# VHH binders against EKC/KEOPS complex subunit cgi121 (cgi121), part 75

Target 1, 174 residues: EKC/KEOPS complex subunit cgi121 (cgi121), of Schizosaccharomyces pombe (q9p7j3)
Amino acid sequence: MILPLFPETQVHVFVYENVSNCAAIHEQLISQNPIYDYAFLDAATILYKKQVYSAIIRALEDRRDEQMKTKTIHSEVILSLSPKTEISSAFRQFSMTKKSKNIVVVKIDSKLTEEEEFERLDKLVEGNRVEFSDEELQKLIDFKVLKKNYKLDPSTLENPLASILSSIALRGYS
Short names: E, the ipSAE of ESMFold2; O, the ipSAE of OpenDDE; V2, 0.75 times the mean of E and O plus 0.25 times the DockQ between their complexes.

## First folded at step 9 (VHH)

Design zz2 (from z1 with S101E K102R Y103G Y104K T106L E107T; framework vhh_7yz9_2)
Fold by ESMFold2-Fast, scan of step 9:
Structure zz2 (fold): chain B 174 residues (1-174), chain A 120 residues (1-120)
Amino acid sequence: as target 1 above (174 residues)
Amino acid sequence: QWQLVESGGGLVQAGGSLRLSCTASGFTFSSYAMGWYRQTAGNEREWVALITKSGSTTYADSVKGRFTISRDNAKNTVYLQMNSLKPEDTAVYYCTARSYERGKPLTDYWGQGTPVTVSS
């Protein structure tokens, strides 16, 4: 995927279900292994494609404006999913853990095609790839986690998309 | 006070071998992932190899099959065994220690570097 406002930035998003090696991936992530330079998200936290795209756009805007709060564009995507500008909290809320079973993987600045990135990721992730679609994401979401992360109440549950997108776009201001 | 001290660099002929050592003090070595990077004049630091706390190893494609990273937790030391050296391996080699706490990467520790020169 190429975003209209960032046409030179290659973006790929992959969804894996039934991942059996999350503990091994997590070990590589906390070791800051360059091969694992992706945003590894817990799929329990992602309900919509637009949620992921909004976080990517916000991270790219922060990089363009030299306002990134984290060390990499991929960690900035994770931060950008959070309604608050608090790095440790954002990672606890959205990043995959040793106990994760379904994950969303984001690659920014890839010089590879989507197929080439998939072949590379398939060697790192032991799970089943599914389509990056609202339908597939809705099968993997944990609504208790979503409600907690975005502070959703009965009034916002009827239109969670608008609330989520607003939280991402206005991070730290509401 | 923390410290990383590299040693073992020097001049070697192409096809030769060198073993680099990096000894850590002032922190719990066994809790850190350890890595090697290298830098040539005018270029950014390039990742070479990494060993996790569990001992899992990963290598850059340029050195895979020729270099071996290992660690000795009893000696607080990480090693880089470099075999079949090429002139292109000439660089200053840096040891790094990586930690993670409370959902985010912590500050990396870096050594001062040890120079390696490979003659053709």
Scores: ipSAE 0.527, ipTM 0.801, lowest interface PAE 2.0, mean pLDDT 88
Fold by OpenDDE, second read of step 10:
Structure zz2 (fold): chain B 174 residues (1-174), chain A 120 residues (1-120)
Amino acid sequence: as target 1 above (174 residues)
Amino acid sequence: QWQLVESGGGLVQAGGSLRLSCTASGFTFSSYAMGWYRQTAGNEREWVALITKSGSTTYADSVKGRFTISRDNAKNTVYLQMNSLKPEDTAVYYCTARSYERGKPLTDYWGQGTPVTVSS
């Protein structure tokens, strides 16, 4: 996938459900294994494709402007999902944990086709790939977590996307 | 033309073992993830196990450590080795195939099922 604002950057997003080895993946991430150079997100925290895209775009903008707050573009994606500026908070809120069951995986600057990248990732993730769509994400979301992460209230729950995107866009300005 | 044919079900005592097989035809077996579900009367189908194209496996918590899913692409067959069976494992077990083709909707295909009964 190519984003219009960043035509030189290839991005891939994958969704897995019923993942059995999140703990193992998590350990590899902690050890900074380069084979696991992805953003691993807890699917329970993701409701919309646009939520992910917005985070990706923000991360890419930060990189472009040399304003990244984290060490890697993938960690910046995770930070960019959060309305908070604290990196540790963002990771607690959105990053895959050892107890995660469903995950969203983001690859930035991929040199592979989507299928090739999937084949590579499929060796790392022991789970069932599902479509990256609002429909599928909606099946995996934990609304309690979502409400907490973005401080959604009954008025914003009517259209949570607007609130989510605003939170992402205005991080650091609220 | 897609077909999944399960076999290996039957009656077994608690603590016993069974090995289910699912033979696929009518599609490129190696291009699909294969899995097992189970269903009891009046209930929804329950996720049991899945094996990806690359051989990665995932299991429901209820069967983890007891069940093993595997595949033989040369035989177009997926297996479910069930050990330490419990009465709560009693169900009709269904084989499923799921496409990994990007850009296409994921489609699940099902077999007719094979019954497993675990007596106490």
Scores: ipSAE 0.000, ipTM 0.219, lowest interface PAE 12.2, mean pLDDT 90

Design zz20 (framework vhh_7yz9_2; at its last look DockQ between E and O 0.01; V2 from the best seeds 0.00; counts 0 for: pae E 8.1 > 2, placed apart)
Fold by OpenDDE, look of step 11:
Structure zz20 (fold): chain B 174 residues (1-174), chain A 121 residues (1-121)
Amino acid sequence: as target 1 above (174 residues)
Amino acid sequence: QWQLVESGGGLVQAGGSLRLSCTASGFTFSSYAMGWYRQTAGNEREWVALITKSGSTDYADSVKGRFTISRDNAKNTVYLQMNSLKPEDTAVYYCTARSYGYRDSHTLDYWGQGTPVTVSS
């Protein structure tokens, strides 16, 4: 996928359910294995495609503007999902954990087609790929976690997308 | 030969102030974004403040309104003015110079050795 605002940056997003090796993946991330140069998100924290895209866009903007807070574009995506500025908090909120079962995987600056990238990623993730869609994300979301991460209340739950996007967009502007 | 040398850390009482300095050498200071991070034992480094080449600044929520980052390109120095310090601000503070590539997935970071800041209650 090519983002209009970033025509030279190819982005791929994949969703996996019933992943059995999140713990192993997590260890590779901790060791900063370059083969795992992705943003691994806990699908329980993701409700909308636009949520992911908004975070990606913000991360790309941060890179463009030399405003990145983290070392990598992928970690910046994770941070960008959070309404909080603290990196550790963002990772605790949105990053895949050893206990995760369903994940969203983001690749920035891919040199491969979506299919090719999938083949590469599929060697790393032991799970079932599902469509990256609001429908599929909705099946995987934990609303308790979502509510906590974005401090959603009954009024904002009527339109959680607006609240989520606002939180992402306005992070650091409070 | 790239070097960042932090200074200004020390012990201060809650509510006090410190001014950290980071002097760069071995590279064109004005061509890099600068930042401050802090780290406590057993935890990952957390970003505190950054300042771009153009002088744009950003702060972590925990320090916003209390800390101010600035740079003096003539002196190859970046500063962190820390006011209204809290015990939670206790950490080793690290200065970083960051280089960006448009399509690079990783930034190129240079770090100092850090300067300790201890805020007592």
Scores: ipSAE 0.783, ipTM 0.906, lowest interface PAE 0.6, mean pLDDT 95
Fold by ESMFold2-Fast, scan of step 9:
Structure zz20 (fold): chain B 174 residues (1-174), chain A 121 residues (1-121)
Amino acid sequence: as target 1 above (174 residues)
Amino acid sequence: QWQLVESGGGLVQAGGSLRLSCTASGFTFSSYAMGWYRQTAGNEREWVALITKSGSTDYADSVKGRFTISRDNAKNTVYLQMNSLKPEDTAVYYCTARSYGYRDSHTLDYWGQGTPVTVSS
């Protein structure tokens, strides 16, 4: 995928359902294994492709402007999904946990093709890959989690896209 | 104040061997994954090898079977043993230390100054 504002930045997004080894993946992430240098998101928190792209764009803008709050672009993507700038809260809200079952995996600045990244991830993730599409994401979302993370009321929850994108884009401004 | 100091680079003939060393100071070495990257003129840095804090290793396909990464936590040093060197291995080699944000809310990358390796044909 090519982002219009960042045409030289290589971005890959993968979705896995029914992942059986989330505890093992989480252990590798906290063990500082550089093979796992991706943003691993809990799919229960992601409703739209645009939600993920907005977080990626915000993270890349912060890197361009030398305003990153975290030390890596992948951690910055996780932070950028949150409506607030508190790093620990963002990870609790959006990052995969040992108990996650469905995950969204983001890779930025890959030197590999999408097919090569898929081959690598397929060896690390014990689950079924599905298409990165709004249709597939909507099968994996937990609306209770979404409502909590973005502070949505019942009227907003029935059409939440604009509210979610505003929360990502306008975080920390007025 | 952190520091990574590389040594062992130089000029060798194709088919030869070199051993690179990288000594760390100013952080808890045993808590970091250690790696080697290389850069040729006009190209971006490419990953060569890594060793996790638990001792697991991995290598780029271009060096697999020829290079070996190892670490000595008592000496705060990571090594890259390079065998069967080829002209295309000519590059500046960089030592790195990384802590990933999932352990805490921050990831730190430390980079050395680099050590040049030239392999003549």
Scores: ipSAE 0.000, ipTM 0.161, lowest interface PAE 11.2, mean pLDDT 82
Fold by ESMFold2, look of step 11:
Structure zz20 (fold): chain B 174 residues (1-174), chain A 121 residues (1-121)
Amino acid sequence: as target 1 above (174 residues)
Amino acid sequence: QWQLVESGGGLVQAGGSLRLSCTASGFTFSSYAMGWYRQTAGNEREWVALITKSGSTDYADSVKGRFTISRDNAKNTVYLQMNSLKPEDTAVYYCTARSYGYRDSHTLDYWGQGTPVTVSS
């Protein structure tokens, strides 16, 4: 994928369900193994494609403006999903953990086609790839987690998209 | 550059059998679900069979019980064993690969060039 505002930045997003090796992946992330240079998100926290794209765009804007708070663009995506600026809380709330079962995986600055990146990633993730779509994400979301992460009002729970996107876009400005 | 090369098609009498093969190159075969589609003259391509990367299989109702799909990851090859062939099975058979999805032809990553199968009365 190429984002219009960042035409030289190739981005790929993958979704896996029923992942059996999140603990092993987590160990590799702690070890900073460069083969695992992706953002690994817990799919229980992601309801919309636009939620992920908005976090990617926010992270890329902060990189462009030299305002990144974290060490890598992928860790910045994880922070950018959060309505708060505190790094450790963002990772606790949105990143894949050893207990995760379904994940969303983001690659920014890819030098590979989507198919090539998938083949590399599929060697690392033991799970079933599904389409990155609102329909598939809806099957994997935990609405209680979503409500807590974004402090959603009961009146907006039917269609919380605008509230979520505002939280991502306005983090750190108010 | 990826490639899917089908072979094993030809002319066979009704009730007979054929085994189609498809050899893959230029991509990591073991990461893909492999499958077969077929196209009769004047019609859209229709799904025939699928084998997942883990070996699970599924078939169109019209071929269930007569066709068997299998794969050999060491040879980068998928097979379609076609038994009890009927004139209605006459088509060009296409080997396919996908990284996600199930039967939707629009999600296929790769298509072969096709191998013709003719089943005579």
Scores: ipSAE 0.012, ipTM 0.498, lowest interface PAE 8.1, mean pLDDT 89
OpenDDE, second read of step 10: ipSAE 0.751; ipTM 0.893
ESMFold2 (binder alone), look of step 11: mean pLDDT 84; pTM 0.844

Design zz21 (framework vhh_7yz9_2)
Fold by ESMFold2-Fast, scan of step 9:
Structure zz21 (fold): chain B 174 residues (1-174), chain A 121 residues (1-121)
Amino acid sequence: as target 1 above (174 residues)
Amino acid sequence: QWQLVESGGGLVQAGGSLRLSCTASGFTFSSYAMGWYRQTAGNEREWVALITKSGSTDYADSVKGRFTISRDNAKNTVYLQMNSLKPEDTAVYYCTARSLYDRTYKSEDYWGQGTPVTVSS
């Protein structure tokens, strides 16, 4: 995938359902294992492709402007999904946990093709890959989690896209 | 205060072996993943090996099959056994304890001062 504002940046996004080894992946992530240098998101928090793309764009803007708050671009994607610039809160809200069942995985600046990243990830993730599409994401979302993370009221829940994108774009720094 | 103290570096001929040690104090060693990185002058630190708190290990492709990482929680020590050393393994080797990334990712890394390894051909 090519992003209009960052045409030289390669981005790959993968969705896995029924993942059985989230506890093992989580241990590698907290160990900062370089092999696991991806953004591993809990699919319960992601409703739209545009939500993920907006967080990626924000992270890339922060890297370009030398304003990253985290050590890696992938951690910055996780932070960028949150309406607030609090690293621990963002990770609790959006990062996969030991108990996650469905995940969204983002790779930025890959030296590999999409097919090669897929083969690599399939060795790390024990689950079923599904299409990165709004239809598949809507099967995996938890609306209670989404509402809490973005502070949505009942009127916004019927069409939350604009509110979510505004929250990502307008988050502050601390 | 925390400390990581590396030892075991030195000069060795190609094909030889060295065992690096890193002893930790001032934090709960058994709760941390431990790793080894290396750095040559003018370059960024390159990851070499990792051992998780459960004992799972991973290695950079350049050292796989030649290096072995291990830990002794009773001694608060992590080891790097380096076999079949090559001139390109020449570097300063650094021990690190890895942070809890979901809460304190940027600020919790512990690093040693480094131990130099020189491999002559």
Scores: ipSAE 0.379, ipTM 0.735, lowest interface PAE 2.9, mean pLDDT 86

Design zz22 (framework vhh_7yz9_2)
Fold by ESMFold2-Fast, scan of step 9:
Structure zz22 (fold): chain B 174 residues (1-174), chain A 121 residues (1-121)
Amino acid sequence: as target 1 above (174 residues)
Amino acid sequence: QWQLVESGGGLVQAGGSLRLSCTASGFTFSSYAMGWYRQTAGNEREWVALITKSGSTDYADSVKGRFTISRDNAKNTVYLQMNSLKPEDTAVYYCAARSYDYSRGKTMDYWGQGTPVTVSS
């Protein structure tokens, strides 16, 4: 995937369901293992492709402007999903946990093709890869989690896309 | 106060072996992943090997099959066994204790001072 505002930045997004080794992956992430340099998101928090792309664009804008609040572009993607500029809150809200079952994995600045990244991730993730599509994401979302993370009321919960995207784009400026 | 003390570096002929050691004090060693990194003049520090708290290991492609990382929690020591050494392995080798605290959003890292390894043909 090529982003119009960042045409030289290679972005890959993968979705896995029924992942059985989230505890092992989580240990690698807290160990800062370079092989696991991806943003690992809990799919319970992601409803739309545009939600993920908005967070990626915000992270890339912050990197371009030398305003990143975290040490890696992948951590910045996790932060950028949150409506608040608090790193610990963002990680608790959006990153995968030992108990996660479905995950969304983001790779930025890959030197590998999408297929090569897929082959690498297949060795790390014990689950079933599904298409990165709104249809597949809507099977994995937890609406209670989504509502709490973005502070949605019943009127916005039926069609929350604009509210979510606004929260991501205006993080810290609302 | 914390400390990481590295030893075992030196000069070795191509095809030879060296064992690096790194002993930790002043923090809870068993709570950290341990890694080895290397740096050549003019280049950024490169990851070599990692061992997690549970003992799982990973290696950079350039050393896989030749190097082995291990740890001894009773001695607060991490080791790097380096076999089949090549001139391209010449570098200063650093050990590090690595952890990421999600609740605080910060890394908790300790680094050694480095030990030089020179491999001659």
Scores: ipSAE 0.673, ipTM 0.879, lowest interface PAE 1.3, mean pLDDT 89
Fold by OpenDDE, second read of step 10:
Structure zz22 (fold): chain B 174 residues (1-174), chain A 121 residues (1-121)
Amino acid sequence: as target 1 above (174 residues)
Amino acid sequence: QWQLVESGGGLVQAGGSLRLSCTASGFTFSSYAMGWYRQTAGNEREWVALITKSGSTDYADSVKGRFTISRDNAKNTVYLQMNSLKPEDTAVYYCAARSYDYSRGKTMDYWGQGTPVTVSS
């Protein structure tokens, strides 16, 4: 996938459900294994495709402007999902944990086709890939977590997209 | 032309055991994760167990410690060993394979016809 604002950067997003080896993946991430050069997100925290795209775009903009707060573009994606400026907080909010069941995986600067990237990633993730769509994401979301992460109230929870995108866009400005 | 055929369902008493089988054809079985689902009348199908192509397994909380999923790639078969069965395990059990169709950009679900399991009190 190519984003209009970043035509030189290929991006792929994958969704896995019923992942059995999140703990193992987490250990590899801690050890900074380069084979695991992805952003691994807990699907319980993701409700919309636009939420993910918004975070990706912000991360890419930060990189372009040499304003990244984290060390890697993938960690910047995770940070960009959060309304908070603290990196540790963002990771606790949105990154895959050892206890995660469903995950969203983002690859930035891919040199492979989506299918090729999937074949590579499929060796790392022991789960069932599903379509990256709002329909599939809404099946995996934990609304309690969503409300907590974005400080949503009952009035905004019915249609939280605007609130989520605003939180992402305005991080550090409130 | 993906096809899944379940067998092994039947009537069993609470506390009993049952072993389900699912034979696959029409695709490279060893390349795909396989799973078991179950469904009761009027309800949605719920995930029960998963086994990846590498043999890693996972289970729904409701069946952990009681059910075991396994596969025999040489026979294109996935199994579900069900022990310590409870009346709430009564359902039609379905074998499933899920694949992402890149040409369509969609997740494709493949199911068998299902095999009924009834656990009596």
Scores: ipSAE 0.018, ipTM 0.355, lowest interface PAE 6.3, mean pLDDT 91

Design zz23 (framework vhh_7yz9_2)
Fold by ESMFold2-Fast, scan of step 9:
Structure zz23 (fold): chain B 174 residues (1-174), chain A 121 residues (1-121)
Amino acid sequence: as target 1 above (174 residues)
Amino acid sequence: QWQLVESGGGLVQAGGSLRLSCTASGFTFSSYAMGWYRQTAGNEREWVALITKSGSTDYADSVKGRFTISRDNAKNTVYLQMNSLKPEDTAVYYCTARTYPDKYGRSLDYWGQGTPVTVSS
């Protein structure tokens, strides 16, 4: 994928369901294994493609402006999903955990093609790859988690897209 | 105060073997992942091998099947056994401790001073 605001930046997003090795992946992430240099998100927290793209754009803007709060662009994507600038809270809210079953994986600045990244991730993730689409994401979302993470009230829960995107765009300004 | 002390580098002929050691002090060694990186003049440090606190291992493609990383928690030491050495393995080898005070992958890395390895043809 090419982003209009960052056409020189390579971005790949992958979705996996029924992942059986999340505990093993999580251990590699806390070990900072270079092979696992991706943003690993819990799919229970992601409802729309636009939610992921908004976080990616925010992270790339922060990198461009030399305002990143985390060590890597992939960590910055995870932070950027959160409505607040609290790093620990963002990771608790959106990162894959040992108990996750469905995940969204983001790669920025890949030196590999999309096909090569698929081959690489298929070796790391023991699960079924599905299309990165709103339809597939809506099968994996946990609405209780979504409501809690974005502080959604009952009146916005039926159509939360604008509220989620606003929260991502305005984090740290309210 | 944290310290990583590397040893075992030297000059070796192609096809030979070397065993690198890195001894840690000043922290709970068994709680941290340990790794090896290498650097040639004018290039960035490249990852070579990693061993997690549970003992699982991973390697860069260029060294798979030739290098073995291991750890001895009783001695606070991580090792890199290097077999079938090639001239392109010539580099300064660095030991690193990956400190994980939290479970979200945020940590501070510590590095040793490096031990040079030269592989002649």
Scores: ipSAE 0.383, ipTM 0.748, lowest interface PAE 2.8, mean pLDDT 86

Design zz24 (framework vhh_7yz9_2)
Fold by ESMFold2-Fast, scan of step 9:
Structure zz24 (fold): chain B 174 residues (1-174), chain A 121 residues (1-121)
Amino acid sequence: as target 1 above (174 residues)
Amino acid sequence: QWQLVESGGGLVQAGGSLRLSCTASGFTFSSYAMGWYRQTAGNEREWVALITKSGSTDYADSVKGRFTISRDNAKNTVYLQMNSLKPEDTAVYYCTARSRYDLGKYTEDYWGQGTPVTVSS
């Protein structure tokens, strides 16, 4: 995927289902292991490809403008998914946990080719890779989690895309 | 107050070995992941090795198979055993204690003052 405002930025997104080693991955993340420098998201929180790309664009804008609130571009992606500016809350809402079963993994500014990132990440994650598509994401979403994270009412839950994208774009200002 | 005290650096010939030590005080060593980074003049600090709280280890590709990281919790010490040293391993080596990500919060890491390693041709 090419981002119109960031055409030189390499972005890769991977989706894994039935991941058996989330506890091991989580230990590496809290240890700040550089090998695991990716945004590891709980797939229960992601409904659309556009949701992920909107968070990526927001994180890249904050980096460009020297306004990042977290240590890495990848943690900034996690923060950017949240409708509010609060790091701990964003990670509780969207980050992979020891108990996660399905994950979405984002890599920005890879020094490796996409093919090399596929090979590397497949060795870190013990699960089944599936297509990054709205159809596959819809199979993994938890609508109760989505509703809580974006404060959706029943009328918006039927078609929440615009509300989710607006929440991401206005994070910290509404 | 906290401190990390490094030792074991020096001059060695290519193909030789050195063991670096880093002793921690002022914090609960066993609760932290420990790492080694290195820096050459004009370049950014480069990650070398990591050992987690549980003892799992990882290495940068450039040192894998040659360097071994280990820890002794009773002595509050992390080690870097460097074998088959090359001139390109010449750098100042830094010990670090990696603060835990408590729910993704930005937290401060502890760093040593650095110990120089020079590998001659």
Scores: ipSAE 0.585, ipTM 0.839, lowest interface PAE 1.6, mean pLDDT 87
Fold by OpenDDE, second read of step 10:
Order: sequence, then C-alpha cells, then structure tokens
Structure zz24 (fold): chain B 174 residues (1-174), chain A 121 residues (1-121)
Amino acid sequence: as target 1 above (174 residues)
Amino acid sequence: QWQLVESGGGLVQAGGSLRLSCTASGFTFSSYAMGWYRQTAGNEREWVALITKSGSTDYADSVKGRFTISRDNAKNTVYLQMNSLKPEDTAVYYCTARSRYDLGKYTEDYWGQGTPVTVSS
C-alpha cells in the first residue's frame, strides 16, 4: 500500500486473531531481533483503519520533519497512536503484550509486495490472518481499553473516530 | 569516535533550576538533531526534549513549559534548561544524537554517560 502523502514509502498492515505466540514475539522484540522489524499493536486498542493510518502518517511526518522521538519508525507508529508524549505510556497503551491474543502488525518501508510480506510475517506469527477492515477491527476492540486510552466520554462516544484522530493529531499541543 | 559528554546534573530542591550541557565530538554536530532523555532505575528511558538541525524544538508533556532545549553549533553543545523542577524529574539525564534514520539510513543512536539529577522535596 502507498499512502498519497508519502508515495515513496510502502506500508503494509496485517491483522491476526487468536495468536498463540505473542509472548515469544515479545521476547524477540525485546532482544531487538531485526527479523521482527514491525510495529506490533494490540488489536484490543484499535478500532478504525483510519486510526492506524493516522498514526502511520504522524510517524512518517515526524520522520520527515526530523521530529521522531523514538528510535525506529515502527516504535514511532506506536507512540503516534497515543495522546501522550511519554514513550513508555504509549507502549503500555497500544503495543502488543505477552498476553495479547489479537494483533495489528504494521510494516513501514517495505520492499516487498503485500503477499510477499505476508509470507514473511506468517512465519513469525502463529495466528489467523483476518482482513484489515473496520468490521474486523470492531470485533477485536476492547472498548474499556479504548475509552481509557483516549479518555473518551459520553460526549465523544457518538463519534469516537473524530476524537481519536484529534488526539493523535494534536498530541503535544494541548 | 562519536562522543557525547553530559554535565550539569546534581542535587536541587523542588522549584529550583538546573542547566544541563552535552558536548559532542567525533561527528558533524550541526548535521544532527539532538535530544535529551531521562531514565530512572528499573524503567525505560523516556524522551524529554528534541531539537532539530534547524532549531525546531519539541517537549514531552511532563516538562513542557518548564524545560527548554537549545543548541550552540559553534560549541558542539546542546543544553537543557530545567526550571521549576519537581521530585518526579529525578533521573539520570542522557544526551543523544539522533540517528540518520530520517535520511533512509538505519544507524545507531549515540548516547552519553548521563548526568544524574536529584530533586528533593
């Protein structure tokens, strides 16, 4: 996938449900295994495709503007999902944990086709791939976690997407 | 050959101020964004402030309005002015030169040895 604002950057997003080896993946991430050069998100924290795209765009913009706060573009995507500027908070809020069951995986700067990247990633993730769609994400979301992460209240629940996107876009401006 | 040397840390009372310095050598200082991070024992290193090559700045919410990052390219030095310090600001503060990731190169970040800041209540 090519984003209109970043035509030179290929992005792939995958969704897995019923992942059995999140703990193992987490260990590889901690050890900074280059084979695991992805952003691994907890699907329980993701409600919309646009949420993920917004974070990706924010991360890419930060990179473009030399404003990345984290070491890698993938970690920056995780940070970009959060309304908070603290890296540890963002990771606690949105990153895959050892106990995660459903995940969203983002690859930035891919040199492979989506299918090729899937084949590569499929060797790392033991789970079932589902479509990256609002419909599928909606099945995996934990609304309690979502509400907590973005401080959603009854006034914002009517249009949570707008609130989420605003939180992402305006991080650091409040 | 890349070196970053932090200084200026110490003990200060709550509400007090400190000014940290980081002197760089072994690379073209003006070509890199510089940043300050802090870390407490047992925790991950947290981003505090960033200054780009052009002088644009950004701050973590926890320090915004209290801390100011600046740079002097002639002295190869980046500064962190810390005002209105709080006990929560107690940490070892590290200076880093941003990697050339934004230039399409996956390079390692360089860190200094850190300078400890202790804010007493």
Scores: ipSAE 0.059, ipTM 0.562, lowest interface PAE 2.8, mean pLDDT 91

Design zz25 (framework vhh_7yz9_2)
Fold by ESMFold2-Fast, scan of step 9:
Structure zz25 (fold): chain B 174 residues (1-174), chain A 121 residues (1-121)
Amino acid sequence: as target 1 above (174 residues)
Amino acid sequence: QWQLVESGGGLVQAGGSLRLSCTASGFTFSSYAMGWYRQTAGNEREWVALITKSGSTDYADSVKGRFTISRDNAKNTVYLQMNSLKPEDTAVYYCTARSYEIKGYRTGDYWGQGTPVTVSS
C-alpha cells in the first residue's frame, strides 16, 4: 500500500489466526532478531484496518519530525496505537505475547515485494494467513480488551471507530 | 559498568578463516542475545549473525553456510567463526548484546568497539 502523505514508504500488513508458535516468535522479538523486524500486534486489540493505518501514519509523522520515542519505526507503530505516550503501557496493551493466538504483522520500509514478504512470514509464523480486512479483524478482536485499551464507554461503543482514530491521532493530549 | 571487548580480527587471504571473539563483563551475559554486525566505509551497519539466550542461531543470507555464531556462557564470550572468506567480507565487525526492554525493542543494545577484518584478494 501507498500512503498519500508518504508515497515513498512501502507498507505491508498481514493477519494470522490460530498461531501455535507465539512463544518462539516472542523469543526472537526480545532478542531483536533482524529477520523479525516487524511490528507484531495481538489481533485481540485491532478492530479496523483504519486503526492500523492511523498508527502507521502517526509513527511515520513522528519519524519525519524527528520525534520518535522508540528506537525503530516498528516499535513506534506499537506505541502509536496507544492513547497515551507511555511506551511500557503501549507494549503491554498491543504487542504480541507468548500467549497470543492471532496476530497482526506490520512491515514498513520493506526491501521485498509483498509476495516475498508473504513467503518469508509464512515460514516464521505457524498459523493460517487471512485477509487484512475489517471482516476478518472483527472475528479476532476481544471487545473487553479493546474497551479497556481505549477507555470506551457505552455511548462510544455504538461507533468506536471515530473514538479510536481520535485517540491515536491525538495521543498524549488530555 | 558494562564492557564488550572484541578480538581476533586481522588480515587474511581469500578462502581463509578467522575466529572473532567478544567477551562481556558488567552484566548477566546468559540473559542476553548476542549478535555480530559489520560496517564498510560509506555504508550503514549490516547484520551478520545472531544467537539467542536459548542458543538458536540466525544469519544474513550473504554469510549463511560460511559463518557460524556460538557462545560460551561460562566464559561470557560469543564467537564468530568465519570460513571461506571473500574480499567483500572486508569490514569492521561489531559485537552486540541484545535484550528486549519494556521501553521498546532496541532500547537495551550494547555495542563493542569493533574489530577490523581485511580479506586480501
Scores: ipSAE 0.427, ipTM 0.762, lowest interface PAE 2.5, mean pLDDT 87

